# VH-VL binders against Protein AF-9 homolog (yaf9), part 23

Target 1, 217 residues: Protein AF-9 homolog (yaf9), of Schizosaccharomyces pombe (q10319)
Amino acid sequence: MAPNTRVSKCQISRPILVGNDAKPLTKEEKEKAPTDHTHTWRIFVEGVDGEDISKWVRKVVFKLHDTYNNPTRTIESPPFEVIETGWGEFDIMVRIFFAPEAHEKALTFYHHLKLHPYGPRMEEMKASGGLVESVQYEEIVFNEPFEYTYKLLSQNPIGDGHGLAVESEPDHPFSQQLEQDEADKLDFAIQEVKKTIEMYKQQVQSLQGQKSSTPVE
Short names: E, the ipSAE of ESMFold2; O, the ipSAE of OpenDDE; V2, 0.75 times the mean of E and O plus 0.25 times the DockQ between their complexes.

## First folded at step 7 (VH-VL; framework fv_retifanlimab)

Design d1 (from c7 with heavy chain S105V; at its last look DockQ between E and O 0.22; V2 from the best seeds 0.00; counts 0 for: pae E 4.7 > 2, placed apart)
Fold by ESMFold2, look of step 7:
Structure d1 (fold): chain C 217 residues (1-217), chain A 123 residues (1-123), chain B 111 residues (1-111)
Amino acid sequence: as target 1 above (217 residues)
Amino acid sequence: QVQLVQSGAEVKKPGASVKVSCKASGYTFTSYYMNWVRQAPGQGLEWIGVINPSRGSTWLDQKFKDRVTITVDKSTSTAYMELSSLRSEDTAVYYCARSGYVQKVGGDYFDYWGQGTLVTVSS
Amino acid sequence: EIVLTQSPATLSLSPGERATLSCRASQSVEYSGYSYMNWFQQKPGQPPKLLIHDASNRATGVPSRFSGSGSGTDFTLTISSLEPEDFAVYFCQQYSDWPYTFGGGTKVEIK
């Protein structure tokens, strides 16, 4: 299980969703829940548009409020989620562990659990009977991945070719040994990934038009 | 050039509150976690909590959760920590510290620290 | 929470000597071949300075005389030949689980 060689000057991204949904307990559910609980909720990590992230995600750890029994919840297979009841909103720590063969460090997100209607869509949530969603789109960036990860992700692009490996521009190099401010360099590289994916998408559509008078649906 | 510049020393009475600022420069403020750590005189380091400056989401050590608020102002690239109901044992140097990139697979290192803000609580 | 125990509390040495500092975690801080353990140096009146991240990787600008090693629960910081500026307090720190915690420190002082 020794790591192979890292692919230099290469960056791949993967979109995921991190978030929760919630609703008030029904009368029947309230009979089986602790007396002071008012809602059921679900915290999750999932792929965009139903993509299977278990190919590169080994497990997800959710750390709940310390008032929950066994507040550290480890989910080792999809769906990567925890379903509970409660009454209060609190911060949940979410840590994503990758396949051991990838030899990548775990990645952490922090999510504020929402139970009650909020924000610009508050009236819509109230009208739905208190159905609440709080979901963030995240783009996970693998910088100079090992060959194992590069092959796995490059062969399984997500969305409109999103997540395809991209070429680094000469003036924005990346290094695994460098501990400088990589955020600006990484943001630039993410933008280059998006440009490259759009270019390939347009090339594919152009070739499809060339080979037929109407697009294949 | 990454730099974290904190507000000046504070002297407070028990029961008061204090708000410490940490102005960041030389990097994209919203791309890295910001942490708060304190050190009482002659003692070790104690992690208080962390904020994702882009999302505003936080985690606060439960020892502090009812008394600490961590916030950011993205327009000025400034993080804040407010500690209320001060006690003499809250006398410490309070540090802000940058850590891991919020979207990148990698480690979570406190690689840049502010100069520290001494908060003295005395009656 | 993960408790980090550093030893010795004080290490009295002369310039040019090798310093060996120990940090023991109450549970493993490893995953996928990585140890979630860092080392910091702190001089009086200054903030902590990152020396070693992930058990063995020197931070930017840290002299090569500093090295880290260890795995699982047992970690070591080594200073191969002490320089005058190395007399300071050293902390280990884990980020394997919440809350993140620091060791109590080892003071390296001149004999």
Scores: ipSAE 0.315, ipTM 0.677, lowest interface PAE 4.7, mean pLDDT 82
Fold by OpenDDE, look of step 7:
Structure d1 (fold): chain C 217 residues (1-217), chain A 123 residues (1-123), chain B 111 residues (1-111)
Amino acid sequence: as target 1 above (217 residues)
Amino acid sequence: QVQLVQSGAEVKKPGASVKVSCKASGYTFTSYYMNWVRQAPGQGLEWIGVINPSRGSTWLDQKFKDRVTITVDKSTSTAYMELSSLRSEDTAVYYCARSGYVQKVGGDYFDYWGQGTLVTVSS
Amino acid sequence: EIVLTQSPATLSLSPGERATLSCRASQSVEYSGYSYMNWFQQKPGQPPKLLIHDASNRATGVPSRFSGSGSGTDFTLTISSLEPEDFAVYFCQQYSDWPYTFGGGTKVEIK
């Protein structure tokens, strides 16, 4: 088959991790850091379960906040990461460029940099000296990839094809279950907020009704 | 058929806030990004920001970071753009536009647009 | 940000004539053989309509008289033979870098 032939009616997916780590600066580090910086953080793109994604990822571009010198950071070899210091949380654009042989366009992700303990594990993060991890599982789908890409990506199947274990393990905290749990939590929170909003709307309506019924003597 | 239907025109005073909605249908809402773009009368197009409906993560143009909030309701397949501290210069037609996501490798172009929402800011 | 300069600002032509629109980027929008440039058509009171993506690929339903070409920093939209419905404003847009940016537009008007 010609090296540039697409595999018809074929789909292949690969999981990746997009996320950041962060920790407070030590006193010594703070002295060396720019004024007002409070944290060291790392934004990264990684394979799942230690997969070497450099086989099919050519480079990753990170777009940092404009306050950074050279806010556009291009990483062309593993590890695909940027390490910086800072004081504030902000959104980072992450663009993954594939190997030229793949003949695929880059994909773009957005990651909100987390510096402070958050969520249900906030106390754990605090207890760990303020070490923060914010990681997202993403699945890259290649529709009718070139034969080269198909062969390359089919050589290292991860799990059942989704790249995440069904259940979380101590050494592998990311799982389908974890993802589902997080999704459920978010949905629950959203529902609670909606209920609260509805309650307040009803209260306001009730108050307005009472005001209209009070005869202005 | 893919459709993006936006909320109706708004008239606001300076300093107020406006929230524009964009209801998506005809495709998997969480499989595509949703962008917001505005166009002042007789002017060009200005990209405001984008949201990943699946994750809720956003990227905003620096110009709008302090005043714009983009959100989604996955249950209704609706994206929202809220702009606060309105100024006369914010008078524009605001568009939502779909772009490719991880499920559509190489599809990161604005292939579908809402009809637009006119926001008029006047004293 | 990447600045896109479109030229001319206005193009006055008659039906049947060839239209050539230029878009120049302040920096390259190309990588790995892909040019991250789109072209849009906009008519009064309507949202932009995608015409060309990735510099040279016609979007679904776009007539063959529309074609995109170029690479790096220089791009061209060509309308081989103008139809009455083609008189509109055309915008180029890059999605190589954030923020996404649009050109100032070229108005194709009837002579």
Scores: ipSAE 0.031, ipTM 0.645, lowest interface PAE 3.5, mean pLDDT 86
ESMFold2 (binder alone), look of step 7: mean pLDDT 92; pTM 0.936

Design d2 (from c7 with heavy chain K104R S105T; at its last look DockQ between E and O 0.28; V2 from the best seeds 0.00; counts 0 for: pae E 4.4 > 2)
Fold by OpenDDE, look of step 7:
Structure d2 (fold): chain C 217 residues (1-217), chain A 123 residues (1-123), chain B 111 residues (1-111)
Amino acid sequence: as target 1 above (217 residues)
Amino acid sequence: QVQLVQSGAEVKKPGASVKVSCKASGYTFTSYYMNWVRQAPGQGLEWIGVINPSRGSTWLDQKFKDRVTITVDKSTSTAYMELSSLRSEDTAVYYCARSGYVQRTGGDYFDYWGQGTLVTVSS
Amino acid sequence: EIVLTQSPATLSLSPGERATLSCRASQSVEYSGYSYMNWFQQKPGQPPKLLIHDASNRATGVPSRFSGSGSGTDFTLTISSLEPEDFAVYFCQQYSDWPYTFGGGTKVEIK
């Protein structure tokens, strides 16, 4: 086999989805789940618009919270997902390993597992039985890929380069708008946290000031 | 030229908190992961955690999950590491270190480092 | 976590001599032909400097006298001919698994 040559000065990108969904456990499920677990959740790596990414993804490694038995989960075939139960949100490391023929190094992402309704659509999520979806659109860029990789990834162009539709459609829920909405949610959450922190700081300062003014009788 | 400039040395008492900053320049701040690593005097290096500046997503070593918060300010291209409930054992030089392009293959090795921030915890 | 053991702890050599530093991982850090092992140089009062990434690739600006080799669990940093500026501490680091970990370091000192 002719040694795979890199395509010089060429870049190719592929979109993927990294995310999770979650829902509260039913009463029956709770009885079977570990003590204190309240939710079932799924972390996943998927192609956009149903793309089979297994053609160029060899395996995905998910690093869960250390409280889980075998917190490192290696998925070598689709679906690239882990399903678990739990009660708390935590960060998950997601490492994508590419097909050996690609001769590319693994790529790492980080995802914060969401279990509870959040953001501006919190009430909608609550109304939907607490179903939570937290998905990130990620674009993988291959710099000067091997010809094999280039050919493989060029066969199925998704979208106008960005890989996502501008607006969500019933059959295509993932869009630039959705991504923006998620970004806005995150920004909002960050701002709220900052405000909360500032509030507590002020409270602490106030309390400290009061303590210093109390004469030691 | 890529530069990471950290805040100055800190002296804190046990139980206090410290927030170290790392200002990045010379590259697109949101395109690379930012890591925090510390080194106690005369000791080895210890990885603390990482943040994706674009997403704000973080991962911390289990040892630090309860006491460390890593954040970024995109507008100033600055990463922060806050360590609470300080102990004498937290006395170390803390480094920010850039790793990996968040969307590109090629590895996530620490190619650029800040100059380090000495945090001294003493009674 | 993956434990990295470096040997020797201290290496006393003269300028011009060859330095061979070893790093052993508690488990393999290799996948799909890549070794997720890096080498750093650290001088007193300075941050670590990347020397070698992915076991055998010299970082930008690193002199040719530095070379990395190895696979799986056993890795070696070689300095073919020590220069005065090469006397420092050298660390190996893996990023195959979380948490990322460093070796304890090898101090290369002047004899």
Scores: ipSAE 0.688, ipTM 0.846, lowest interface PAE 0.8, mean pLDDT 89
Fold by ESMFold2, look of step 7:
Structure d2 (fold): chain C 217 residues (1-217), chain A 123 residues (1-123), chain B 111 residues (1-111)
Amino acid sequence: as target 1 above (217 residues)
Amino acid sequence: QVQLVQSGAEVKKPGASVKVSCKASGYTFTSYYMNWVRQAPGQGLEWIGVINPSRGSTWLDQKFKDRVTITVDKSTSTAYMELSSLRSEDTAVYYCARSGYVQRTGGDYFDYWGQGTLVTVSS
Amino acid sequence: EIVLTQSPATLSLSPGERATLSCRASQSVEYSGYSYMNWFQQKPGQPPKLLIHDASNRATGVPSRFSGSGSGTDFTLTISSLEPEDFAVYFCQQYSDWPYTFGGGTKVEIK
């Protein structure tokens, strides 16, 4: 295997958390914030169970609402986060850039900033004084990574790892194209079944129409 | 065989709304970002926004943010774009376009496009 | 937002000739040796078709006469020997920053 080549037949994944937390400003915090701001919030990218992702994440770019000064925030060292105050919920683009030696393209996530209690845990959030969390578990999949990335990830397994997988050498050959092809084939098969069902439904409707057209006197 | 099939042409008056649909087949709908792009007659292309069909999270170009809603129906593998408060300059062909695989390193390219939906806004 | 300027606006050529289309970005669209620039072909009444992704990679099924090059802010699409089906409009598109933007297009027409 030569240096500067991708590791064939290999898929490695690493878990991360992408999300925000927020809470109402305290009286003391309001003294330091603009008059109309009601909350402090934090958008972040972090490892699961305290794992250090900076070994393979070089920087994270957060694009905030254009009303914030310098809304494109580039964070080049951990913690990969932005802390701000505000009053409104809006969409934040999160782009993760990998170590240059990995030769991987950046990966983008879209996150809707949550400030107010919501969803199934709404009453719990209200009871906690308006502490809000909106966090997604994501798995970053490196398909046939370069040797640098393979070595780095193989030597730095995720912490507990229970239910969270790092796959340094898959049981089967993988590629990004193979993954797309398999997913596309399955979806195609599902759509063909749906088409067949629709044909049968139309046949039933035709037979019911024939029966309903029988003369009655 | 990936296909994106859009709803038919619409004629609207200024101030109205339009909702364009995009039905996907031949791939796992929730595994790829879905985008909306428009093209005014004889003009270039303008990106409107994107949705992660699995998460429902979106990003909309600020030029449209107050007027555009992008949604999906996972059970029918269909994406929707609704544009409100229509103006004559919103007359365009509206395209849906699939892009990158969510959560995976790799390309983020508009590799499959719908046939386009002409929306005409006239007084 | 990143502005893409394509030149020329129109390129009048004969079949068999070499076409060279330019796209200039208002700021770099590059990170770690990758250029976040794509090329599309569009024929009348059709949606755009992806030709080149990431500056130089041909999309699946695209003939080898199409090639892309460039880095940073300056990019080129080359058609080595024009075929009759290649007379169309060509757009560059960047995905380095939001919003994603397209160039104004270069129309390649038969002379």
Scores: ipSAE 0.321, ipTM 0.667, lowest interface PAE 4.4, mean pLDDT 82
ESMFold2 (binder alone), look of step 7: mean pLDDT 92; pTM 0.938

Design d3 (from c7 with heavy chain Q103I K104R S105V; at its last look DockQ between E and O 0.48; V2 from the best seeds 0.00; counts 0 for: pae E 4.9 > 2)
Fold by OpenDDE, look of step 7:
Structure d3 (fold): chain C 217 residues (1-217), chain A 123 residues (1-123), chain B 111 residues (1-111)
Amino acid sequence: as target 1 above (217 residues)
Amino acid sequence: QVQLVQSGAEVKKPGASVKVSCKASGYTFTSYYMNWVRQAPGQGLEWIGVINPSRGSTWLDQKFKDRVTITVDKSTSTAYMELSSLRSEDTAVYYCARSGYVIRVGGDYFDYWGQGTLVTVSS
Amino acid sequence: EIVLTQSPATLSLSPGERATLSCRASQSVEYSGYSYMNWFQQKPGQPPKLLIHDASNRATGVPSRFSGSGSGTDFTLTISSLEPEDFAVYFCQQYSDWPYTFGGGTKVEIK
């Protein structure tokens, strides 16, 4: 097979979800849990809309708080998640390693583990038995990906996941000027994604409001 | 042009706190991680921690978790490192350094550095 | 943490000579064909300057006389022909695992 060549002047992005959910331990669970643990929680990396990201993600490494046994957790197959018990909130390093065929370096995210109800939905979370969800929508951008990666990621476009023309120098893709240009583009893309997310949130809220108004005959 | 400009030298007493600032310009502040590194006089480099300016999430070396707080002000494109309970051993030049893209695959290396801030802790 | 050991601590050479600096990691910093190793140059009173990233890629503006090589746990920075401005301290740094760590440095001084 001809050595994989990079697709020049192309950019492709893929959305992912990085986040956690948590809930208080039951009395029975608390008896089985380490002393002082109060919650069970799950940190995860997922595709959007049920996308199987294992096609292009090789493994995910979660680095937990040092108080945990084996704080570095390597997950090599879906689901890319770690389930633990605990009592405190802390930051988790999430490193995504891509399939070898992608020939891309790992990408690192940080997620602050949320265990307690928070934010504008605090009361809702409380009403739900203390079920907490903290999810970040992230977009991974591949600059001049290999043809394999480009083809793979182009098969299932989600949202704004598309190939964009990018002005880059083949030998210096991360030159100062190019970095700035790329950073600006990324910032724009992030803003667009945020707007999109907000739009969908509003739509969901609207739909939920409509469901509540339909009298159960 | 990418520039990281740090606050001026500080002299503090043991037990005090110091807050060093790093103003970024010439690039999208929220698109890159910001790191803090220190160097004691005549010694090597020690990584302190990193922040995602977009999210405000941090990762700190365990050695500093109880004493260091890293924050950002997005409106001014400024990162801050606060070190509390200062000791003589904390005397060092503190650097901010930009590393890789937050959401872009391609690099995680420290390509730009601030000029450094000398923090002297003396009785 | 990954410990980086640099050798030699001091390297005394003359302009025009070849400099070979070593950095050994306590564990592999390589995955999927990438080595998460950087090299920095530092001059007195200045912050470190990135020379090499990903073990073998020259940073922007870095002269061709600088080259990085290695994989796994063993890495080398080579200066093919030392220029007067190259006399400085050189650090390796890994970003494969947290915390990020630096080597102790190699001082390249004039013989």
Scores: ipSAE 0.035, ipTM 0.586, lowest interface PAE 4.6, mean pLDDT 85
Fold by ESMFold2, look of step 7:
Structure d3 (fold): chain C 217 residues (1-217), chain A 123 residues (1-123), chain B 111 residues (1-111)
Amino acid sequence: as target 1 above (217 residues)
Amino acid sequence: QVQLVQSGAEVKKPGASVKVSCKASGYTFTSYYMNWVRQAPGQGLEWIGVINPSRGSTWLDQKFKDRVTITVDKSTSTAYMELSSLRSEDTAVYYCARSGYVIRVGGDYFDYWGQGTLVTVSS
Amino acid sequence: EIVLTQSPATLSLSPGERATLSCRASQSVEYSGYSYMNWFQQKPGQPPKLLIHDASNRATGVPSRFSGSGSGTDFTLTISSLEPEDFAVYFCQQYSDWPYTFGGGTKVEIK
């Protein structure tokens, strides 16, 4: 197979977490922060269960609110994160760039930064002193990847419960030349499965404790 | 066949608000990002922002800061853009346009556009 | 924000002639062999129509007389032999960085 051809009949997914955590500044931290800031927060892209995603993620770009100095933050090595202080919630653009050898275009996510307790677990967040997590489980789907990407991703074992099969179903091969409506049907099904998995994974992560980053003193 | 059908033209006075709708059909609405773009008469195109229809997350160009709200109704496959505190320079044709898949690598270009909605702001 | 500068502003040509439209970006729009640059055609009263995506890939249903080339910061749309339906305004557009931006357009008109 030539390095610039896609592998037919192949769909590979990889799990990733995209999100933020936040907490109110302590009295000591507030003395070192701008006067109107109330929280420290961390926006991130990371693997599930400690997976090192840098083997296939080259860099992550976070676009912050324009009031931050140098609001376009480029992180070229793990941990793929930005730690800041602030007072307001805003939307962050997150773009994931893959290894150059993969010859794949970047993938973009949009994340609303959460600082304040919210949603069904609001009272638990308040009880924990305002520790907030807003994290989505995402499945990045490579449809008929180039040969290099196929080899790179297929060499990793398929773990229990955190990803999709690395090959497409035998009865319904997937091709980049597929008619648009067939591709849309497949992607819809994958999206619905991801929504269900995300709900359960967020619930499990909240119960098992996903630690927030330690603020820099 | 992919179609994006927008609401009809609107005439507004300065300071009012307008809400433009964009009904999608012929594809899975929640699988693609939805963008809003405007074009003042005789002028070029200006990107306003984008929404992930499945999650509701948005990014808005800083030029529009707190004046624009982009939302979706998944049950009707309809996206909305609301622009408040209208000014005469907001007179433009407003387009919805879909772009890349929300979960699949590739496809980040504007392949299908709505017919446009003329919003006229005049005293 | 990435500024796209299109030239010329107007091309006055006859059917059968070659049209060459330029678009220059204020910074590179290329990563990993991909140029995040698209071209659109727009006729009066109509929405933009995608012609070329990712610098050189012809969109579905676009005639072969349309071609795109370039990389980095310099991009070109070529119409090898103008047909009557090709007289329109053409825009380049980058999606390399936020906000996404468009060029000012090149109007191709009958001389």
Scores: ipSAE 0.249, ipTM 0.662, lowest interface PAE 4.9, mean pLDDT 81
ESMFold2 (binder alone), look of step 7: mean pLDDT 92; pTM 0.935

